# VHH binders against NADPH-dependent diflavin oxidoreductase 1 (ATR3): the designs that were tried, part 15

Target 1, 247 residues: NADPH-dependent diflavin oxidoreductase 1 (ATR3), of Arabidopsis thaliana (Mouse-ear cress) (q6nps8r221to467)
Amino acid sequence: KPDCFLKMTRNEVLTKAESTKDVRHFEFQFVSSTIEYEVGDVVELLPSQNSSVVDAFIERCGLDPESFITVGPRETENSSFSEEMITQIPIKLKTFVELTMDVTSASPRRYFFEIMSFYATAEHEKERLQYFASPEGRDDLYNYNQKERRSILEVLEDFPSVQIPFDWLVQLVPPLKPRAFSISSSPLAHPAAVHLTVSIVSWITPYKRTRKGLCSSWLASLAPEQEVNIPVWFHKGSLPAPSQSLP
Below, E stands for the ipSAE of ESMFold2; O stands for the ipSAE of OpenDDE; V2 stands for 0.75 times the mean of E and O plus 0.25 times the DockQ between their complexes.

## First folded at step 5 (VHH)

Design g63 (from a3 with S30E G53Y; framework vhh_7nfr_2; at its last look DockQ between E and O 0.40; V2 from the best seeds 0.00; counts 0 for: pae E 2.002 > 2, grease 25.7 > 24.2)
Fold by ESMFold2, look of step 6:
Structure g63 (fold): chain B 247 residues (1-247), chain A 122 residues (1-122)
Amino acid sequence: as target 1 above (247 residues)
Amino acid sequence: QVQLQESGGGLVQPGGSLRLSCAASGFTFEDYAMSWVRQAPGEGREWVSSISYSGGSTYYADSVKGRFTIARDNVKNTLYLLMDSLKSDDTAVYYCAKEGDYWDEYSGFDYWGQGTQVTVSS
């Protein structure tokens, strides 16, 4: 559950057009409620995944985006005394995928390739997946998957005969994670606003494929007049930040 | 408990060589790819080199290619970085890093060592 929502009110490029870097100044306003924050606090934003890529994933997997599903903890969680953990709330499958499953940027886990081999119907695909799952193929899997930064969707498209049940996909697809940013605004000067200075992350893989950071590139693509409500969480102080992707 | 302990850093003249070691424990070493990452004073972390599970594939940042060699010994659970032709720009704390079983931009490396200082100066 997010602390609140923000909407973007400004997207300003700070770097020169000839620069190899892309650094942006973003401004946001609170939607409905205002959260108190202090200088040096951190905000986590849940990125929105490219809708056409999410739709492609859903279609590729033979799923009905309008169906309703019920979800709960796959394991017992050690949350305090929340009664909400017992109750399951139905949601649309498409909404669940958009908000919880990283289908656009994270690579599949190694185990995902083993499961794919059981669901491949083309023999050359099954054999390649079995190779990747074997000790002999493990270094090649590392190069193909992790070093190339392949996404779940890209891997599924490379193996078109694979059809995995949704229950497996929920277990195996990495979760969509919020990204943390240091707040650059002073609440004294801008009491109803949050400002961020963000470097747009990109890198080139060994096979010369260009990759972009999911959250930073998504933020760069937003227009201020566009009505997009961003789920956010505020954290006090300078907590140790998650490791960032290497340049 | 995963532990990564780097050693072998020190002060060296430009053009010199060093061999870094990273002793790994608390996990099945050969089941994971490993990396070296460095951080110069006042700068962000810079990926240096990666090595696949068995050591059959190695990868290098352009800034170190041809001068550095990554290696691993899966019997001794040790990761190495052989550094030749060192330059002042190589001055940094060098970290041993364990990769996870997949990549994402948020948590691509699971664990990091304490680091070992390499200083290249006259």
Scores: ipSAE 0.512, ipTM 0.823, lowest interface PAE 2.0, mean pLDDT 83
Fold by OpenDDE, look of step 6:
Structure g63 (fold): chain B 247 residues (1-247), chain A 122 residues (1-122)
Amino acid sequence: as target 1 above (247 residues)
Amino acid sequence: QVQLQESGGGLVQPGGSLRLSCAASGFTFEDYAMSWVRQAPGEGREWVSSISYSGGSTYYADSVKGRFTIARDNVKNTLYLLMDSLKSDDTAVYYCAKEGDYWDEYSGFDYWGQGTQVTVSS
C-alpha cells in the first residue's frame, strides 16, 4: 500500500537548451496524507505506462480489455501495488495490466522465452525460442533481449505465433515496480511538498533504438494541470546507484 | 536471498595487478549478466565492465579497456575482474552488480555487493 499520493505542481527543465541532457526539477504536493521525511531520503514513485503500448499488448495477447478478472497473489512478492489490487476482487483486465504488469519497460527473463516455445505454433519460431532458452543461445539472447532492452510486447510481436494464456502471462511478465528518487527538498523549507531533481534517462541501443526510463520520461511528460495522483513510498537513506549506460 | 560478496581488493602500486572475485548466491547465476561498478572517493559510481550470461560477450568502460578483463564461472557462481596496469585513478570501492530485468534510471542493477576496496598508491 502506498504511503500517500503526490501530485505534480511544477515541471521545470534545468539544463540548457544546447545540452544533450535533460535534467528537471519536479515539485509535488501531498494529496492524501503528509509523510515526514528528510533531505536525502528516498521516494519511490509508481509510474504510469504508455496507454497505447498497454492496449497493444492486450490486443497482441488476444485479451478483452473490458473483461473483469480475479487474480490471486503472485508467487513473487515483487508487486508494487497493495495487496488490495491483487485480491479476489474483480478488476478490469486493462486496469490490472496497467497497474501490475510491466509490459513497457521490463525485459522478459530467459524463462519467458522457454515458456514461449511451448506456446509457439510456427515451427521456425519455436526453434528460435528453444535456442534462446538453451545454454548455447544465451549470448544471442542477451544481445537480442537484455542488451536491446526489449519489452514484453516487443518480444511477443517478434513471435506472432506465440499465444500464452493470461494466467501464465500474469506470472511471467515482470511486475510494475516503483522507481526510487532522492528527495532534494526539506519539509522545513517547503512544507507539504516534495522536490525531486531528476535526470530524464534516454539512451540508444546497439540497434539504434531509443530507449527511455519509464518513470523519468513519464514524469517529464506530466503537466501540473493534469492533476495526476501518484502513489509513492518513502524510505530512509540513500538509494542505490543508478543504472549505467552500457556500450 | 540474493547475495553478492566481493573479495580480492587491496593495496597495490601503480602498474600492479589485482584479481577481484564476486561470489553469487540466491539466484540462477547463469541467467543474468553481471557487472562491475566502482566508486572513487568523492565521486559517483562508475560502470566498469559487464559480461553476458555465458561470458561470450564482454564490455568495458573506455577508462579500463585493454587493462581489465571480466570473466565468470557459472559452475562456481563466481564473477571475476582481472585488473592489470593499475593506475592511481583506479582507486575505488569495486562492487559486483547483478543486472536486473528493468533497464531505466534506477533499476538496471537490482543487487549489489558490499564492495571491495582497491587502492593504487606508490
Scores: ipSAE 0.356, ipTM 0.683, lowest interface PAE 1.4, mean pLDDT 89
Fold by ESMFold2-Fast, scan of step 5:
Structure g63 (fold): chain B 247 residues (1-247), chain A 122 residues (1-122)
Amino acid sequence: as target 1 above (247 residues)
Amino acid sequence: QVQLQESGGGLVQPGGSLRLSCAASGFTFEDYAMSWVRQAPGEGREWVSSISYSGGSTYYADSVKGRFTIARDNVKNTLYLLMDSLKSDDTAVYYCAKEGDYWDEYSGFDYWGQGTQVTVSS
């Protein structure tokens, strides 16, 4: 459960058009309840995934986006399954995926490839997946993951014969996590507002794929007039000095 | 839950050597790439070196190439940085970093250890 909701009131480009960097100033206001904070405190925002990516994942997995599901706890701990994925009331599959399963930016780990190998129906795909999950294939898995930064959806698309049951997908797909930002505003100057200065992350991979930061690019795409309610959590203290990315 | 603990820093003279260690816990060490990042006083963080899951591939910043060696021990869950021919410009706090589970701009609070201070001075 989020502490409250924010809605965007300003989205301003701070960098020049010719700059290699895109740095934005965002202003938000509280939707109803306010949280006390200090400059330099941390706010976590839960981004929305692109609907076309969610639709592609559901189609790739042979699922019905309009079906109702109920998700309960499982015995396996080899997944990124969290308590936030547990539903008390039946929810539409598409809504569940949009809110809980990071199919867009999450990195599949070795165990994901191991499980995929059990559900591969093409022999060449099964062999490759088994290799990636083996000690011998570990650094080739690193190269596969690191160079292209492949998402859950992209890996499933690279191995089209794999058909994983929904019960396993819920356990294997990492949860959609809030992203943390340092608050740049002071509540003394702006008592009902939260300001963020955010670098918008975008780069091209060796195979010419465009990679975007999930939360930063989503924020950059928002218009104040859309009045989107953003779930947020507040934390005291500061983030370690940010690095744009590690190689 | 992810814990990274750096050690091995200290004061050395120019041309000296140090071996840094990072003890990792709270995750399956062998399934993640590991990196060393440093921060000099008044400066931003600078990536130093990275190592693949099994240690078969290593990468270095141009400033340290040929002088530093990154290594890992997946049995001991420990990352190492062997630093030779140290220069005054190598003075910094050295941080151990774990590959994130998400391909985006923010890796979260627990990807960085507390750091170990390296001072290169006569």
Scores: ipSAE 0.557, ipTM 0.798, lowest interface PAE 1.7, mean pLDDT 84
ESMFold2 (binder alone), look of step 6: mean pLDDT 80; pTM 0.805

Design g7 (from e4 with E99R F100T P102L T104E D108P E110A; framework vhh_8cml_1)
Fold by ESMFold2-Fast, scan of step 5:
Structure g7 (fold): chain B 247 residues (1-247), chain A 124 residues (1-124)
Amino acid sequence: as target 1 above (247 residues)
Amino acid sequence: EVQLVESGGGLVQPGGSLRLSCAASGRTFSSYAMGWFRQAPGQEREFVALISWSGGSTDYSDSAKGRFTISRDNAKNTVYLQMNSLKPEDTGVYFCAARTLLYESGIPSAYDYWGQGTQVTVSS
């Protein structure tokens, strides 16, 4: 459960137009309840995934984005469910995927490829997935998956014969995790406001493809007029090490 | 292991089209990611297009995007490159390349097997 919700009131580019770097100043206000904080405290924000990517995932899996689902906890202690994936009230499948399942930025783990091999109907796909899940395929899997920063959706599209049931996908797809940022604003100077300075993250893979950081690129895409309520959590800032100088 | 033979090159006017084919021999063709590279006189080999082993993923260089289409037929052990809206800058020897790993790379040294190449000339 988030501590509260923030909405963006400002999105300003701090870098020069000719710069290859994109650094932004963001300002937020509390939606209804305020949290006490200090300069240097940490705020975690839950990013929204791109709607078209979520739709592509749902279509790839043969599901209805408008269907309602209820997800409950497993009885075993070895459940892969995060607490954020548990709901007692029916929710639209698309909303559930958008908020809980990282289909856009997370790479699948070895176990995902093992399960895919059980649900592959093409013999060649099954053999390749078994190889990737084997000790012999470990380095090839790393190069294919992690080194290229392939997403859950990209991997599923590369193995089109695989049809995994949704109950398995909920367990296998990594949870959508909040991202942490240091608060630059002071509650004395800016009551009921939160300011962040954020570098918009990108990588170039060995295959020379561009990959953007999910949370930083999502924040850069937001406009204040969209009135988006962002779920947030607050954490106390770390004390400086005793050997470090303070101003 | 696979042996690759390219065909379909030739002389074409600017704005024209060509379809290149790459015929593979070997029992493992469907296990390979397949790429097309080109080399102009005095230049290094540059990446053009790639298709995953299943055909489910494709990638293109910026110069090829929107003009070229890579496809494969695993039953016929063949990869194709459909080239449209050809420009004089597209002139070069076009090579078909294969790699055993699904890890895809636009770097020539990452490919295990190469064809001999087929000449494409775009001239008025």
Scores: ipSAE 0.000, ipTM 0.330, lowest interface PAE 10.3, mean pLDDT 80

Design g8 (from e4 with E99G F100R L101Y P102F D108P E110Q; framework vhh_8cml_1)
Fold by ESMFold2-Fast, scan of step 5:
Structure g8 (fold): chain B 247 residues (1-247), chain A 124 residues (1-124)
Amino acid sequence: as target 1 above (247 residues)
Amino acid sequence: EVQLVESGGGLVQPGGSLRLSCAASGRTFSSYAMGWFRQAPGQEREFVALISWSGGSTDYSDSAKGRFTISRDNAKNTVYLQMNSLKPEDTGVYFCAAGRYFYTSGIPSQYDYWGQGTQVTVSS
């Protein structure tokens, strides 16, 4: 359950028009309840995944987006906050994927490629996946996967013969996590508001693909007129915290 | 707390169109996922469509896909259902519902607030 909801009231570009950097000033208002905070405290917010990407993932995996599932609690350090809210209640597969499985921004780990090799039906794909999971293939896997920032969906699309059971996908796909930002506003000056200074993350990979930060790009796309309420969690600044979200 | 009031129902001929509106009162409307359900006499409430709190995600029943479009205007605290190519089997009372949090499913028990409903009749 989130601590409260914030709505965006300002989205301002701080960088000059000729700059290669996009740094934004965001202002948010508390919707109903307020949380006491101090400058340098951390706010976590959950980004929205693109519905078309979620649909593509479900179709690629041969799953029925309209089917209902019931998921027990995951006793792992990678459990998502959203998953904790909907556990043990029947939920549509599409909604479960949207809330809990990062199919858009997260790259798979080595173990994912090892499991893919067990479920590949094309011999050339199986051999490539076994190589990637081997010590000999480690550097090639890094260049293919981590350096290029391939997503779960992109990797599955590159190996079309692979059909992984949903039970394994739930374990293997990284959880959708809230992203943390340091609060730049003072509650003494702005008691009903939260201000963030956010660098909008974007880069080009060696193979000329544009990559964007999931949360920072989503925030940059929001208009104050939309009056979107963002679920948020607050943490004290005594804990080490990042100043912006990364892909 | 959210209060929901549906409008836009009525009598239309097969192949016609209707736009349903659901007006919500309360400062927290945009924190809720919203859904449309329908119920014919003697039947259970059937899921029609849903939209996430931000409007970034939508979902539809198989019977609604390609014909109905759900949308929301958070500035007006209103959710809409545009219904095109209406069929006699679309006849029923249409209910607007607010989900428990920012996302929800097509399961009625996961909705905390319901409107009174608006009648849609499709007949020649």
Scores: ipSAE 0.000, ipTM 0.216, lowest interface PAE 16.3, mean pLDDT 80

Design g9 (from e4 with E99S F100K L101Y P102W Y103S I107Y D108P E110A; framework vhh_8cml_1)
Fold by ESMFold2-Fast, scan of step 5:
Structure g9 (fold): chain B 247 residues (1-247), chain A 124 residues (1-124)
Amino acid sequence: as target 1 above (247 residues)
Amino acid sequence: EVQLVESGGGLVQPGGSLRLSCAASGRTFSSYAMGWFRQAPGQEREFVALISWSGGSTDYSDSAKGRFTISRDNAKNTVYLQMNSLKPEDTGVYFCAASKYWSTSGYPSAYDYWGQGTQVTVSS
């Protein structure tokens, strides 16, 4: 459960037009309840995944975005299930994927490729997936997956014969996590506002693919006129804010 | 396992367009990631574009982004490179290449099969 909701009131580019860096000043206001904070306290924001990417994932998996599902706790000693993935009432599949499954920014783990090999129907895909999951293929898997920062959706699109059941996908796809930012505003100067200075993250992989940070690029895309309510959690500045590093 | 033959090269003026084709013969074409590379006079082979086994994933060099489009037709065993807004610096021999492993698609030394190349000259 989030502490409260923020809405963006300002999105300003701080860097010069000719700069290779995109640094922005964001201002937010509390939607209803205010939280007391200090300069240097941390706010965690849950980013929204791109609806078209979520739709592409659901279509790639042969699923109905409008179907209702219920995800309950399962007895497990070591599983990919998180508390945030448990639903108490039926929820639409598309909504569940949007809120809980990181299909846009997270790369799959080695075990995902092993499971893909069991559900591949094309012989050449099966052979490559078995190789990637093997000790012999470890370096090639790292280059393909981690070094290139491929997403769950991109990997599934590269192996089109693979059809993984949804119950396995819930276990295998990394959970969507909030991103943390240090608050730059003073409550003495701006008692009802939260200000963030954010570097919009992008980088080029060794194979010259351009990757963007999920949360920072989502914030950069927001217009104040859209009136988006952002779920947030506040933490004291005694804990250092994590860097804007992506998984 | 595959033999690659490029076509569609030629002389074109700056700002013009060319569509390169790479016809693959042999079996299992659809199981390979395909790439386009170029070699300018006096330079090393340079990555241009790549497309995954399925066609669901594509990557481009910075110089090719927004101007070039790679596509494939697995039924015809053919890969295409549509080149728009051509510049003199795009001049070179263009090679298509097939990679057994996706992870190696951006590096020339990791490709399993290569075509002989087709000359592209952008000049007025």
Scores: ipSAE 0.012, ipTM 0.311, lowest interface PAE 9.0, mean pLDDT 81

## First folded at step 6 (VHH)

Design h1 (from g57 with G98D; framework vhh_7zox_3; at its last look DockQ between E and O 0.70; V2 from the best seeds 0.00; counts 0 for: pae E 6.4 > 2, grease 26 > 24.2, SAP .691 > .668)
Fold by ESMFold2, look of step 6:
Structure h1 (fold): chain B 247 residues (1-247), chain A 121 residues (1-121)
Amino acid sequence: as target 1 above (247 residues)
Amino acid sequence: DVQLVESGGGLVQPGGSLRLSCVASGFTFSRYAMGWVRQAPGKGLEWVSDIWSGGSTGYADSVKGRFAISRDNAKNTLYLQMNRLKPEDTAVYYCARDTLFYGSIPYFDYAGQGTQVTVSS
């Protein structure tokens, strides 16, 4: 479903070593196909999640990473479909998690905690999860989850007695979303290339945990010419609003 | 800006009682979970108790039934009533904000200077 793939060809630090900011210039080339764009258009890139963290999630949930699952049309009833039915294709569970489920950066919603409470077997964990899901626990949940920027995996590790079926996990784990960047190159000057200028963002949470933007830090970690094909989508950029018309 | 000031420690006989207080400032006290951690001589930090914004409480097994945590949101004050004290309760007791304990590792973002509790004859 991506428009095409890109491969990084340059990763240049633009800020000086003594600076507290980290700003990078990235260059990419199209892989096998090209898309027409203009300066100021937006490209969305799907970030790669750390494979060892994905593996930890799969093991924490008691799942087999090498098993195959099917993702197809939920159901079709009666006619209206043509005689050509799109056959679902099996996908490895690990690949599905890696590409579609944000287990490393996004915080779960309140409903996730409610479902966890039904699958907790330790009494103190169930009680705490029920509290988080209650109106009385609203502020404590915000401080625990959103303010601390806890990920799905971190929450599951904090409640070790919880074992949620995979069907629920697919519905409740936030989807891995592409991140958008303004294109800084012109296809006239660089006909087969896409250039980005990206600020690498990090911060420290109230519990002294270092957090980093998933996509920007992942891009910073890539070596040029590394064999990584990045799924991308192109969109038109926003134009600035014109000045107020004279009377 | 966040400040936590403990008081009420001291020397007490085994079997005695003591009440600790912690006055908080620099944040909206009623919106945060609060707790107590302690450190015995030569040992690491040990979680003792917490009380959450909605009134939910928790206790370490070693103090369950003997200690009672409470809070007065109007006075921005956290309390720990300690009864039937044992020599093993001897420690510096710290008031802590946002104490989330889900295993062996206590978490907090601010703690006070501590108040000494000594249980001996």
Scores: ipSAE 0.080, ipTM 0.544, lowest interface PAE 6.4, mean pLDDT 81
Fold by OpenDDE, look of step 6:
Structure h1 (fold): chain B 247 residues (1-247), chain A 121 residues (1-121)
Amino acid sequence: as target 1 above (247 residues)
Amino acid sequence: DVQLVESGGGLVQPGGSLRLSCVASGFTFSRYAMGWVRQAPGKGLEWVSDIWSGGSTGYADSVKGRFAISRDNAKNTLYLQMNRLKPEDTAVYYCARDTLFYGSIPYFDYAGQGTQVTVSS
């Protein structure tokens, strides 16, 4: 369960237009309960996934986005939903995917390819998947998957004959994780506000694809006028807090 | 600098055979998946075959059973044995590095200049 919800009130680019780097200053206000924090503390934000990509994933998997599902507790420690909410309350499939399954940024594990091989109907795809899952295919899998930073959706699109049951997908797809940022503001200087200085992450893959950090890019795309509520978690920083005299 | 140099193309009659070669330089050949793509007149690039570093091979349906891809890592050379050639196989054939797909549109980071294969009576 999130500690509280934040709403963005400022999105400012700090870098010059000529810079290859995009660094931004974000300001947030508390929209629910106010959490006490210190300078240097860390806030984790749960990002939103691109809706079109989520839709594509749902379609690729032959699922009904409007269906309601109940899922058991995930064995993974980081769930976007409380265990109670997952087990007791039916949720729309699309919403579940959006909030809990990283289908847009996280690369699948080797085991995902192994399971894919069992659900492939095309022989050539099955063979390739078996290869990827084998010790002999380890390096090639790395190049194909991790090095290129392929998403779950992209991998599934590369193997169109594979149809994995949703029950398996829930277990296999990496969970959507919150991303940690250092808080750059002082509650003394800015009561009831949280400031972040964030480098917007972007890189080029070996295939010359532009990849972007899910959370940083998402934040960059937000406008204060949208009034998006962001679930967050607060953690103590590892560094001592500066003196109270510092803003 | 990465270089891929194709050879072995030419004119052949239907039912004939050709063997294409590609010599690679400028990178550790054995660590990369390699493949062949082709472009026929008026058509886009088509994936033909690939061979991964571990030896796994793939073929387009149109060439399966007729073409055989192989590699000699010691010689940094990729091969494509083409048997039972058809007029439809007429194309410029390109050696490509890091072919990781089954689709109609090939994705690769490097390709050679290509070698012309013409199948005609």
Scores: ipSAE 0.436, ipTM 0.779, lowest interface PAE 1.3, mean pLDDT 89
ESMFold2 (binder alone), look of step 6: mean pLDDT 84; pTM 0.853

